# Ledger of designs, part 156: VHH binders against p49116

Target 1, 238 residues: p49116
Amino acid sequence: EGPLLSDTHVTFKLTMPSPMPEYLNVHYICESASRLLFLSMHWARSIPAFQALGQDCNTSLVRACWNELFTLGLAQCAQVMSLSTILAAIVNHLQNSIQEDKLSGDRIKQVMEHIWKLQEFCNSMAKLDIDGYEYAYLKAIVLFSPDHPGLTSTSQIEKFQEKAQMELQDYVQKTYSEDTYRLARILVRLPALRLMSSNITEELFFTGLIGNVSIDSIIPYILKMETAEYNGQITGAS
Key: E = the ipSAE of ESMFold2; O = the ipSAE of OpenDDE; V2 = 0.75 times the mean of E and O plus 0.25 times the DockQ between their complexes.

## First folded at step 9 (VHH)

Design kc45 (framework vhh_7qbe_3; at its last look DockQ between E and O 0.58; V2 from the best seeds 0.00; counts 0 for: pae E 6.3 > 2)
Fold by ESMFold2, look of step 10:
Structure kc45 (fold): chain B 238 residues (1-238), chain A 119 residues (1-119)
Amino acid sequence: as target 1 above (238 residues)
Amino acid sequence: QLQLVESGGGLVQAGGSLRLSCTASGSDYAMGWFRQGPGKEREFVASISRSGSYTYYADSVKGRFTISRDNAKNTLYLQMNSLKSEDTAVYYCAADQWGRYQSPYMDVWGKGTRVTVSS
């Protein structure tokens, strides 16, 4: 009955732990990533269309797409996060693990390829000058994907995704009126998100070099959190 | 934390040229120039995307003003040519954290630099 997203849903402000340490460490990286994850979940919860689908459907959607939402968040916040510096620190740590023979060469190769793909994705988004409205609609398109197994409201999810696509098209046509191919350039970046491994994302950002955390298993609890608790996790306050 | 500092304003004769600069503490923003003439509302002049690939101009300055940026120096420029008395205003540098280059809303504003065009 109205637009899928309002100006309040475009707001996506990440606050980094302060101060930035001289040497980046697992604690700083994990807290920074946790803030982005909670910010992304709070964003999804605030959308009236998402709220209308019910708790079980919401959990299924977020479990299916959390890594894509997180990766879009990394690209959107790459400058604020100093993501290039974080990734360089992770690469250096991986090279130390090779020197100490602590991790298999095949796993390290997989992780390094993932880091390169992530950096290439973020750079491509920056080169396109993707703005905050475009990011909001791209996240909505990813969130309202009707093809996930086990969904109970796929017809309604399809309609919400189509609405997000239409609103993105209208926005791009109005804002970038002299670039008729901008929408196509933006949309062809989305398949690269499917190359991002949630397992490797957990290892890179949430459990350091070796992962023990399953984001998939904690999503129902994150989605049920009260707003005050969310704000504490987003800002790092207890 | 973004800080914007304008410079380059001054007195110039009609038909002349002037270049405004705005030094920013970062470059991950869409940016623009606005102006407020005597007794008028603040109005849009020009804007540029984060990378510099997209620009937009108000009709009143199109063809006379050129917006550009140097992201290595975190500096925004406005080259103003063929100046008219109507261009007399305080010129403000502004930034939008969401990257909207055609935006009437800006999050951060400079204090402005005065441009006076005499005949």
Scores: ipSAE 0.098, ipTM 0.548, lowest interface PAE 6.3, mean pLDDT 84
Fold by OpenDDE, look of step 10:
Structure kc45 (fold): chain B 238 residues (1-238), chain A 119 residues (1-119)
Amino acid sequence: as target 1 above (238 residues)
Amino acid sequence: QLQLVESGGGLVQAGGSLRLSCTASGSDYAMGWFRQGPGKEREFVASISRSGSYTYYADSVKGRFTISRDNAKNTLYLQMNSLKSEDTAVYYCAADQWGRYQSPYMDVWGKGTRVTVSS
């Protein structure tokens, strides 16, 4: 069989909402995050192996790994998004909630630690200078993770993950032949994704736009959207 | 579209130093220097990752050349020390849009700047 990924799967271009406000409000943050989420889902759908799993299985798969995919997307698009600025804005908004005594001390600590983890992860990826191909393969490895509870077709998912890993290995060996331990260095970053709470991510990036609707609940809807609708959402043309 | 413009070339005596610059219309690229001497094929000189964390050099220039970048200025540099006659070439700035700092896959090129090392 052919490769899991092709050059068409390397392209991952996020278009930010325009114009950028002087003050990053909750709406801007949520819109930006939503575009990234939609882009990530659209990317997943573009993979033939993902389509081959069927709607039920691929929906379950995305539900299980959307936070990890989203976080990899944040890292990959950190410059375009001005992620540091966004995170600072989020912290500022949280300060208002703190002043209003709406959050417990423990919750504040959890949220702040999560923000720190996100920032550190993205910084670490930037320092590693992960390229577009490597990001594509890392996202594929994360996407085709067979170890999530409740998944069907786990053998097939595992095969796809192995294929992604092998292709990444071949790519890194070919592209970075003088950096013997590069593959290990980039793979060792993946566990950090599992330490991040999807609930806190959802609260930080999506609360203002989605309201009481969970990302989990909207994933099936996103995955069923037409390509034109995806393009409309990521470009803001809707 | 990304544009690259080299500067800093000139005539220098053997053993001397020269600093090349390349201005880019963006900073989110792995970048590198190549050179083409008289009657020779274009060859790799040095490359640097997007963040500058990683650098790679041809064996012929290791210890003598230093590649660096200032992303705030969208500028790539090549500090050339202990120059030799064999370093005489047109030096080209190049960029990889995918950020591959060790890759030969440079898809954007400058027009080049001439470096001449006299004996």
Scores: ipSAE 0.816, ipTM 0.910, lowest interface PAE 0.6, mean pLDDT 92
Fold by ESMFold2-Fast, scan of step 9:
Structure kc45 (fold): chain B 238 residues (1-238), chain A 119 residues (1-119)
Amino acid sequence: as target 1 above (238 residues)
Amino acid sequence: QLQLVESGGGLVQAGGSLRLSCTASGSDYAMGWFRQGPGKEREFVASISRSGSYTYYADSVKGRFTISRDNAKNTLYLQMNSLKSEDTAVYYCAADQWGRYQSPYMDVWGKGTRVTVSS
């Protein structure tokens, strides 16, 4: 009954940490990425259909797709984050690591390949000028993916994904009535998200995490946070 | 909160050209131009996507007007050529925070700049 997403789910406002430092450092990058990750999980938590699946299923879905949600968030918030500047700083750091022989050539190649795939994805989304409503539905499509191993409510998840796809189609056809191929152009971008390694994303953006804990380990804690605690994290008050 | 300030309006003779500018306090928005002629409702003129990759025009201005933007300067432009008396209006700059470039309704508006085309 009713739409999968409301206008409140289109709102996706990233609050950046203290004014950007003159020279980017691991702490600033990690704090910025963490805020985006918390915002993405809070966004997912706010969807009634998502909550209806139950805690165990919610945890499994977010563990499976957090990298896809995070990457879509990077593309959507690229301007607010000055993402191009962050990626340039990471590339510069990697080039210095080659010079100092601190990383293996194979690892550096993997990381550089990941950065180029990320840049290609974000550039493609920017060229398409994906709007806030389209981003909300794309995030819903990747969130409600029924094909992840170990899911218990696959038929219900699939129905929610199909609902997200139908609502995106209706939105695009109504809003961009003169652009017949816009929906197809948008949807063919999604498979690239599955090619991005969550382990490499963790290394690039979350190196400053305390105790070297994995994102998979913290997801259950984030999803269990009370609304006030969650809002504190996404606004930088912790 | 986004602020929009239009400039470049004035008096121009039919068949002439005029360029309008709109200075914004940010550039992460789809933007457009609307106009309201004497005794008429406000109507859509042209819009442009966040990056400038897509433009959309009202049929009445296609081939005569060109919308463009310089995101480094946070400035939107409307180049108006082959002006007609019916182009006389107050021209408004507008922005959509969600990035919908094919939209007659925007959530942020400037105060307008007057264009008068004499015969």
Scores: ipSAE 0.664, ipTM 0.854, lowest interface PAE 1.1, mean pLDDT 87
ESMFold2 (binder alone), look of step 10: mean pLDDT 84; pTM 0.861

Design kc46 (framework vhh_7qbe_3)
Fold by ESMFold2-Fast, scan of step 9:
Structure kc46 (fold): chain B 238 residues (1-238), chain A 119 residues (1-119)
Amino acid sequence: as target 1 above (238 residues)
Amino acid sequence: QLQLVESGGGLVQAGGSLRLSCTASGSDYAMGWFRQGPGKEREFVASISRSGSYTYYADSVKGRFTISRDNAKNTLYLQMNSLKSEDTAVYYCAADQWGRYQSPSMDVWGKGTRVTVSS
């Protein structure tokens, strides 16, 4: 059967909208986030095991895990995104919204707690110095999660997750042979992804979407896009 | 393309110390030092992860050499102490684009700097 992931699945190159504006705005943040989301979905769609599950299962699986994939992508691409600068701009905007009485204090507290959890996650991944191969396998483990409510084909999904876990273990043990506990340190970071609210992620990064469009509603369309159209979205080429 | 420029090589007496530097055109890489002595194959010396949190050393240099980096300056260092005649070699700076600090297959290499240890 061969490996779950090939070397092509390790490549994860985000092209940012350029130039960064003098003042960060909802449009720039949304464009940047949309490029990362499209890159993440194109990455998932390119996996033969994912394709083998069929369209309905693929849609259900990505709807269940897009926020986890997106968050891993934020951590992996934090440097190229200048993520700390984007998050600081979002925090400043939220502070201004408090002063202008546009949002409830309870809602702002939930959003700020989400931002701090996101920062903590990205900082922990940076300190672990997760490599490109490790990120690819962590994304695969998250993608092939059999434990989301409402999923069908859970036995096959679980087998693909186990294959991802086995290949990550093999990779880490061979590549980092002198670091006995590296795999354990990496894997204990994954449960934190389930603490991230997809609704809050959507509010923070995707508020600039035209109309009142939800990520759940666009997932089927993104997964059906032709390869050239995917490439246009993730590079901004038209 | 990433560019790597080594400096700091020279002649040093046995038991002495020397610090090598490598200036890179970027810092989002795992990096390491390799060496090739006269009539020898190129061998691994030391490596360091992207942030500098993890280091890895060849057994022959453990306790004598220290690898470090300053990401603000895009500079990699190798502090060599208690130098021996068998440390005589051309020292190469190398980088791995995927961030694999224990990779035997580095993607980018410098031109090298010569270290000679006299008795």
Scores: ipSAE 0.634, ipTM 0.839, lowest interface PAE 1.2, mean pLDDT 88

Design kc47 (framework vhh_7qbe_3)
Fold by ESMFold2-Fast, scan of step 9:
Structure kc47 (fold): chain B 238 residues (1-238), chain A 119 residues (1-119)
Amino acid sequence: as target 1 above (238 residues)
Amino acid sequence: QLQLVESGGGLVQAGGSLRLSCTASGSDYAMGWFRQGPGKEREFVASISRSGSYTYYADSVKGRFTISRDNAKNTLYLQMNSLKSEDTAVYYCAADQWGRYQSPSFDYWGKGTRVTVSS
């Protein structure tokens, strides 16, 4: 059969809110993160194999892996987002919260550990200089994970994941023929995504979402949206 | 669309050195140098990844040429040492939109800068 991903699935262009404020605030961070989340879900929806699994399976897959897709998106779009600046602002805010006794020391420790893991992941991806095709296949491998609890059609999901792995291998071996160990260096980065807490990601990037709405509750609505043109609407009030 | 402008070409004696520069309108690209000598097809010289962590060289220039970049200045460099008469060519700067430093097909090209190596 035809390839799992086409060249249109390699394109992943994040449009940031403009202008960037002089001092980063919760609203700007939340809006930026929401745009990336919407772009990631729109990307997933555009894959014919994903569509073929059906709406219920699509919702279950994205609910299970949105944090992994979002983290890969942060790494891929780190320069466009000025992610290092955003993370520095979050760290500064947390340090001030320690000094003012506004948060428990145990909670702050958990959040700081998450930020350091995120920074390590993004730095490792940047040093590997992962290209657009490689990111598309890594996202596909993460998306078509058959091992999440409650999934139906697990054998078909596994076949799509194996197809993604095969196409990534063919791509890397053809494109980077002199770099024998590149594929191994790339794939060994993926397990770290499973160690990152989706609850802490929500607290860091989606604080200020109106009505204290969870990402799990909005996923079905985002997946039903017709185009990425509406990617700011659920988070960006008029 | 990405604009690439090469500079630094000229006449140099065999055994000499020359540094080429390429200024780009953006830096989020894998980039490379190609050359076309008299009566020859365009050939790959060297390439560099987005961050500069990976470089790749044609066997004919390995150990003599060094590719580098300054992303803050949107500038690509090619330091050419121990120049030989066979290095005489028009040198072209190229960029890959997907970040592939070993790209099978670069998307953006400059107009070239001429390098002549005399005996």
Scores: ipSAE 0.681, ipTM 0.860, lowest interface PAE 1.1, mean pLDDT 88

Design kc48 (framework vhh_7qbe_3)
Fold by ESMFold2-Fast, scan of step 9:
Structure kc48 (fold): chain B 238 residues (1-238), chain A 119 residues (1-119)
Amino acid sequence: as target 1 above (238 residues)
Amino acid sequence: QLQLVESGGGLVQAGGSLRLSCTASGSDYAMGWFRQGPGKEREFVASISRSGSYTYYADSVKGRFTISRDNAKNTLYLQMNSLKSEDTAVYYCAADQWGRYQSPSLDVWGKGTRVTVSS
């Protein structure tokens, strides 16, 4: 047996579409989000433990946790994405929709609350200065979550999650030896990921890609993509 | 590739102060200062996290040196007070691409700036 993650799993480099448009539009936001989603799924697929669970279990896990992985990715890549600028543009669009009576007040409230929760999460991660190794282990912990409804092979998934937790603990204790409570401060951030709606994430970031289909519906197809297709989606190269 | 350029070194009398600067081609890194004195191994001095929220100091410089950064200017600083002859060294700016601010071995190094403390 070896470690759950290798140094190659720490590398998580998002390539943004260039140039950034003068005015943000849904196509730019969707392209940026799609690259992050594909990078996240390619990252998951590269883990030997994940591969060992088999195709059906892999699909079920990613369907259950894609929003948590995506949100961690948003926090990790917030600077390169200029995430604060994207969220400000979304908020401005939403406030204009109130004035034009295009959306219900209840829907707008739900979306605004989601954006505030997302901003708070990303700000808390930034304040903690989570490093690349810590992000890799946090993503592994949420990926190998045995407690989502409808999952099979939960005992094996739980063992991989415990291995991720153990390796994160070992890493933090060795790397941040003078900060006794760092691990606790990091782990207490994870429950907030489950408070955020995957349906609202789809509406905010993926409307231009998926139209009327859910991310849940396309996940099996993304996981089956050839390496070249994955790389094309991640970098926008053709 | 990230480039780091140190400046601000010079000759200063014991008990004096000096401020070092390091200009980087990017700011999404934990950064720090290392030094190498005459006939000695390179040693860790101080480091700072990506946002600047956390700092870490070698015991030999605690209370005398202050590390800070200006991310808008891509610049790292080391304010050195109460300088001692033992502080004489070439000071190197370093960056850790993974954001590890307590790492003693940062991954990227600059060319260095010389500090000489006379008695």
Scores: ipSAE 0.673, ipTM 0.858, lowest interface PAE 1.0, mean pLDDT 87

Design kc49 (framework vhh_7qbe_3)
Fold by ESMFold2-Fast, scan of step 9:
Structure kc49 (fold): chain B 238 residues (1-238), chain A 119 residues (1-119)
Amino acid sequence: as target 1 above (238 residues)
Amino acid sequence: QLQLVESGGGLVQAGGSLRLSCTASGSDFAMGWFRQGPGKEREFVASISRSGSYTYYADSVKGRFTISRDNAKNTLYLQMNSLKSEDTAVYYCAADQWGRYQSPSYDYWGKGTRVTVSS
């Protein structure tokens, strides 16, 4: 059997909407986040092991982990997205909402705690100088998580996760041979992804979606999209 | 699409110092310095991670050379102290698209800047 990931799975190029508006708005943030989400789903679909699990298992798996994949994508694409600028705009809006008494203090506290956790995660990844290969394997480890409730084919998913872990270990030991504890420093960052709320991620990044729709409800449709439809979404060409 | 331009090369006496600079059209890259002496293969000198938090040096320059970067200016530096005649070479700036500061190969290269160390 061949490797879980090929060199093509390392490429992860986000194209941002252009031009960036003078003042950040919900539409620009939502379009940027949607492009990242679509890129992440397309990345997952391109993995032969993922396709081998079958559509029902694939859909359940992505529904369970999309927030983890999205957050890893935010960290990986933080500079391209100007993520710090987007988060600053969101924080400014929240502080104004407190002063105008438009949102409850408890809700604002929950959202601010989520933003702080997201910033800490992205900062830790930046400080570790995670490379493109490492990001690809970290995404594979969270994608092939066998321990989400309601999953089928858990033995196959566990096998693919272990394969991702083994290939990451081999890669890090060969590439960063002088840094004995690099892998451990990287892996201890992953549990934090599960502590971040997918509902709060939706509120922060996807408020501009048309209609009363959740990310969970659109995932099956994204996974079934033809390449042309997908390309139209990620480039904004349609 | 990424452009790398080196500067700062010149003639210097043994035991002297020289600082090389490399300007890049972007900063989201691991970067390094390589050199090629007359009739020799190109060899690794030093590298620096994307953030500047990690550096990696060839044994032949360790303790004498210091690599650093200014990401706000998209500029890479190599401070060379206690120069030896063996350091005579064309010095090349390089960048790795995946952020691998210990990569065996780099993706983008400058045209080089010449350093000559006299006895």
Scores: ipSAE 0.579, ipTM 0.829, lowest interface PAE 1.7, mean pLDDT 88

Design kc5 (framework vhh_7qbe_3)
Fold by ESMFold2-Fast, scan of step 9:
Structure kc5 (fold): chain B 238 residues (1-238), chain A 119 residues (1-119)
Amino acid sequence: as target 1 above (238 residues)
Amino acid sequence: QLQLVESGGGLVQAGGSLRLSCTASGHDYAMGWFRQGPGKEREFVASISRSGSYTYYADSVKGRFTISRDNAKNTLYLQMNSLKSEDTAVYYCAADQWGRYQSPSYDYWGKGTRVTVSS
């Protein structure tokens, strides 16, 4: 019933930890990434269609796609995050790890390739000047992916994905009427998200997490948080 | 929140040129120029995407006006060439919070700068 997303689902405001340290460190990067992850999960759980699938399905979907949602969030919030500065700090730390012989050559190659893919993706999205509505629908297309192994209710998930695709098409055709191929340029960017390793994302952005906690293990907790509790974790976030 | 201040308006002869500027208190917005002539509705003139990669123009100004931006200075420009009497209007700077360079509506508006084109 009604549109899949409302104007409230277009709002995606990341509030960065303050103050920003003079030298970027693992804890600041982790705090920033955690805020983006929490914002992304809060965004997903606010969608009525998502809620209608039930808690078990919701958990399975987010576990399958959190890296794709997180990467879209990095691209969307690149300016407010000073993402280029964060990535430069990560690269510098990685180069120091190479010099100190702390990582294997194979692992270093995988990590550097991941950083390059991430930079390429964010740069392509920035060059396309993806707007807030387009980001919201791209996140919805990613969220309602029926093709992840082990999912239940796949027919309903597929219907929500198709609805997201239809609403994005209608939006782009109406808003960017003179840019005939804009939708195609946007959609061809999505497959790149599937090529990025969630394990490497976790290592780069979430190393500062307290305890031996994986993102996969915290997802059910975040999805069950009350709005007040969530807002307490993410200062100033909507 | 976001504040927009236009400048550069004035009196110019038909066939002449004028450059308008708009200074914003922030960045990461799609920006546009609108105008309202005497006794007329406000009309779209030109817009530009967040990065400046995409521009969009009203048919009445294509080939004569050029929109550009300097994101380091948070400044939007409208270079107006081959000015006509019908270009006489108050020109408004506008910003879209969602980053839509072909926005159906704009969220933030300046107070305008007057442009008069004499015959």
Scores: ipSAE 0.685, ipTM 0.860, lowest interface PAE 1.0, mean pLDDT 88

Design kc50 (framework vhh_7qbe_3)
Fold by ESMFold2-Fast, scan of step 9:
Structure kc50 (fold): chain B 238 residues (1-238), chain A 119 residues (1-119)
Amino acid sequence: as target 1 above (238 residues)
Amino acid sequence: QLQLVESGGGLVQAGGSLRLSCTASGSDYAMGWFRQGPGKEREFVAAISRSGSYTYYADSVKGRFTISRDNAKNTLYLQMNSLKSEDTAVYYCAADQWGRYQSPSYDYWGKGTRVTVSS
């Protein structure tokens, strides 16, 4: 059988809202994060293996792993997003909330620990010099995770995950032949993605969403979008 | 849009050396050198990872050419030693956001710099 991913799945181009405001606000951060989330879901939708699982399974998989895909996207797009600047703005907003007694100290500690974990993850990926092929396969490995509660078609999902793992192994061994331990260093980064709370990610990046909607609730609608509507979300106004 | 500015091309005698440079207006790209000789297709020469930790060479240049980069200056180098007449070509600097090292599908390309190796 043909490869799980094609060269088109390696390309992951995030278009940021422009211009970047002098002082970051929740709306700019939310718009930027939403574009990355929509790009990530569009990427998943484009995979023939993903399409073959059917709409209900697709929705369940993305609901289970959107935070992992989003975090991999943040790491991959850290430079184009100026992620360090966005995280600094979020920290500043949180510190102001403490001063105004809007959040408990325990909640702030949880959120700051999440930001630290996110920064450590992104720094580790940058230090490993993860390339676009490696990011594509890591995203495929987390997308095709058969071990989330409530999934159906778990045997087929597991086969696609194993195919992603095999193709990543083949790629790394061919491309980085002199670095015998590179694959192991990459794979040990993945468990950290599951330790990061999707609720805290949602609070940090998606507070600008209208009507207090959850990411979980909008996933089915994003996956059903026509290509034109989807492209509009990825590029913003265009 | 990333801009790539090349320098260092010229005429050199067989057995001689040249160093090509390419300065980028941005950073955080895998980078490579490609060449196109008279009447030939564009071919891969060498590539280097974002960090500079990994390098790749075409078999025809292994042991003679060295690729390197200075990330503080956003500059890519190709040190060419033991030059042969068949190394005569226009040399192109290229940058790839995805790390497609040996692929001709690099995202950004320089204008090219001509290298002529005399017999």
Scores: ipSAE 0.198, ipTM 0.591, lowest interface PAE 4.0, mean pLDDT 86

Design kc51 (framework vhh_7qbe_3)
Fold by ESMFold2-Fast, scan of step 9:
Order: structure tokens, then sequence, then C-alpha cells
Structure kc51 (fold): chain B 238 residues (1-238), chain A 119 residues (1-119)
């Protein structure tokens, strides 16, 4: 009936751990990535349409798309994160691992290809100068993807995705009226997100997680987190 | 809070050139220039996207004015060439929090710098 997203869903403010260490380490990278992941999941759970799908569908949907949401978040927050510095530190760590024979050549190749794809994606988004409203709608399009295996309520999910696409189109046509092909330029960037391996993202950004825990296993807990508990996580308070 | 400070205004003869600068406390914003002449409403002049990849100009200044930015210095520029008496105005730097280089409304504003073009 009403719009899919309100102005509150456009706001996406990442607070980085401080101070930044002189030499980036696994713990700093992991904490930074965790804050972005938590912010992304909090963003999703705040959408009324998302809430309307129910707990089980919400969990399945986020498990299927968290890597796409996270990657869009990396692109959107690249400046705040100093993402280029983080990626350089990860590459340096990989080069040291080659010298120490800690990783196989095949694995290193896969990881480097992932980093190059990630850099290409973030650079393309930066060159397009995607605005906050556009990012919010792109995240909604990704979130309400009806084509992931195992999903229930796929007709409702598809309806919400179509609503997100229509509202993005209306927004872009109204805001960038002289740039006829802007929407097409933006939308053709989305398929690249599906080429990003969630397993490799997890290894690059979440290696510092305490215990042998996967992102898949913590998603239901994050989605159930109260606002106060969520705020404690993103600020590092305990 | 985002702070915007304009500089470079002054008196210049018709046909002359002037470069305005705007220093921002941070650079992750789409930015623009507006002006308000004597007895006129504030009007849009030019805007630029976060990275500088996209620019947008009012028809009255196309071909004469160039907007640019240096994000390493958090500085926005407006190069004004072939100045006309009609360009006389207070020029304001503005920023959009959502990164819209064709913004319907800007959120942050400087206090302005005066440009006077004599005949």
Amino acid sequence: as target 1 above (238 residues)
Amino acid sequence: QLQLVESGGGLVQAGGSLRLSCTASESDYAMGWFRQGPGKEREFVASISRSGSYTYYADSVKGRFTISRDNAKNTLYLQMNSLKSEDTAVYYCAADQWGRYQSPSYDYWGKGTRVTVSS
C-alpha cells in the first residue's frame, strides 16, 4: 500500500572501531566487518515488508543473501572503512602466507580472484556515485530475491522485489531526470554480487570470530537481537 | 557536524574570470553551488557527485563555469569564466547528505561569498 522503504531505511551509518591500529590485524578487520554485517541485518529487520514474511522466511532470506548485502555495504561504506587499506592488508597477509606455505596455490588463486572482483565492484559503484536512496533500494532488491532455493512465500517475496524495483525506477527518473540510462547502468552491476563466494568473504573478513562459528549459525541470533543489544554490538560496548 | 566555508569572491570586470573555493570538514558528499543576486531568489548554479564523475549545470552557466573537486583536500571549486553583470550574486556552497548530485534539496550550507561583476 505505502512505500516499501521510509526515510529511516535510507540511513546507513557505520561506526568504525577506534583507534585504528598502526598495523591492521585480523581482530580489527573482523570487528569492522562484524559491525557492517550487524548494521546490514538490523537494516533488513527494520523493514515492515520483511517483518511481514515471518521469522522462518526472514532467516532463510538473510542466510541466502547476507554476502550480497555485506558486499553492497562494503561499497557504500568504502570511505568510512578505508576499505582499500583493509584489502591491501588482506593481500599482504596472503602474500606472507604464500611465503610460509600456509595456503595452497589453488586456494590463493580463488581468494585473489575474489578480491579483484570485490575491488572491481566497489570501484564501479564509486564511479557511478550511487546515492543513499539508490543503495537502500538495491539492498531491498537483493534482500527480496525470490529465486534462492528452499524459500517459502516466494510470490510475496517477488512482489516486494518488484515494488523495490518500481520505487527505484520512480526515484531515479525523478531525481536524475536528465540521465536517461542511469537506472540501467546501476542494475547491470547487481549480477556480479552472485559471483562472490560467501565462503571466501567469510575467510577474508571474519577469520577473527571467537570459536568455530559460521555466519549462517549466528544470523538467527542477530535477527532476534533487541535494539539495545544491537547498539551494544555495533559500538563494541559490553 | 559538516562545516562549509566559501572563499574567492570579489570584484571583477565583465568578461573576466574568478575561481571560488569551498572547504568542507569531510568529503563524502555530493556538493553544489547556488547563488542569490540582488532582488532575486536563490538559484542553482552547478553540482558534482561524491567522486567527481558526474557534474550538472544550470543552462545559464553551461560553457562558462566549471565545477570540480579535490577530495584529498576536501575542497570544491567553481571556475567562472566570461563573467557577466547577471552573475553578480552571493555564491553558496551546499552539500547533500545522501550523495545526490541532482538533489531536490541540500542539507548543509555555507555562509556565502560575494561576487560583483562590473560593466
Scores: ipSAE 0.705, ipTM 0.876, lowest interface PAE 1.1, mean pLDDT 89

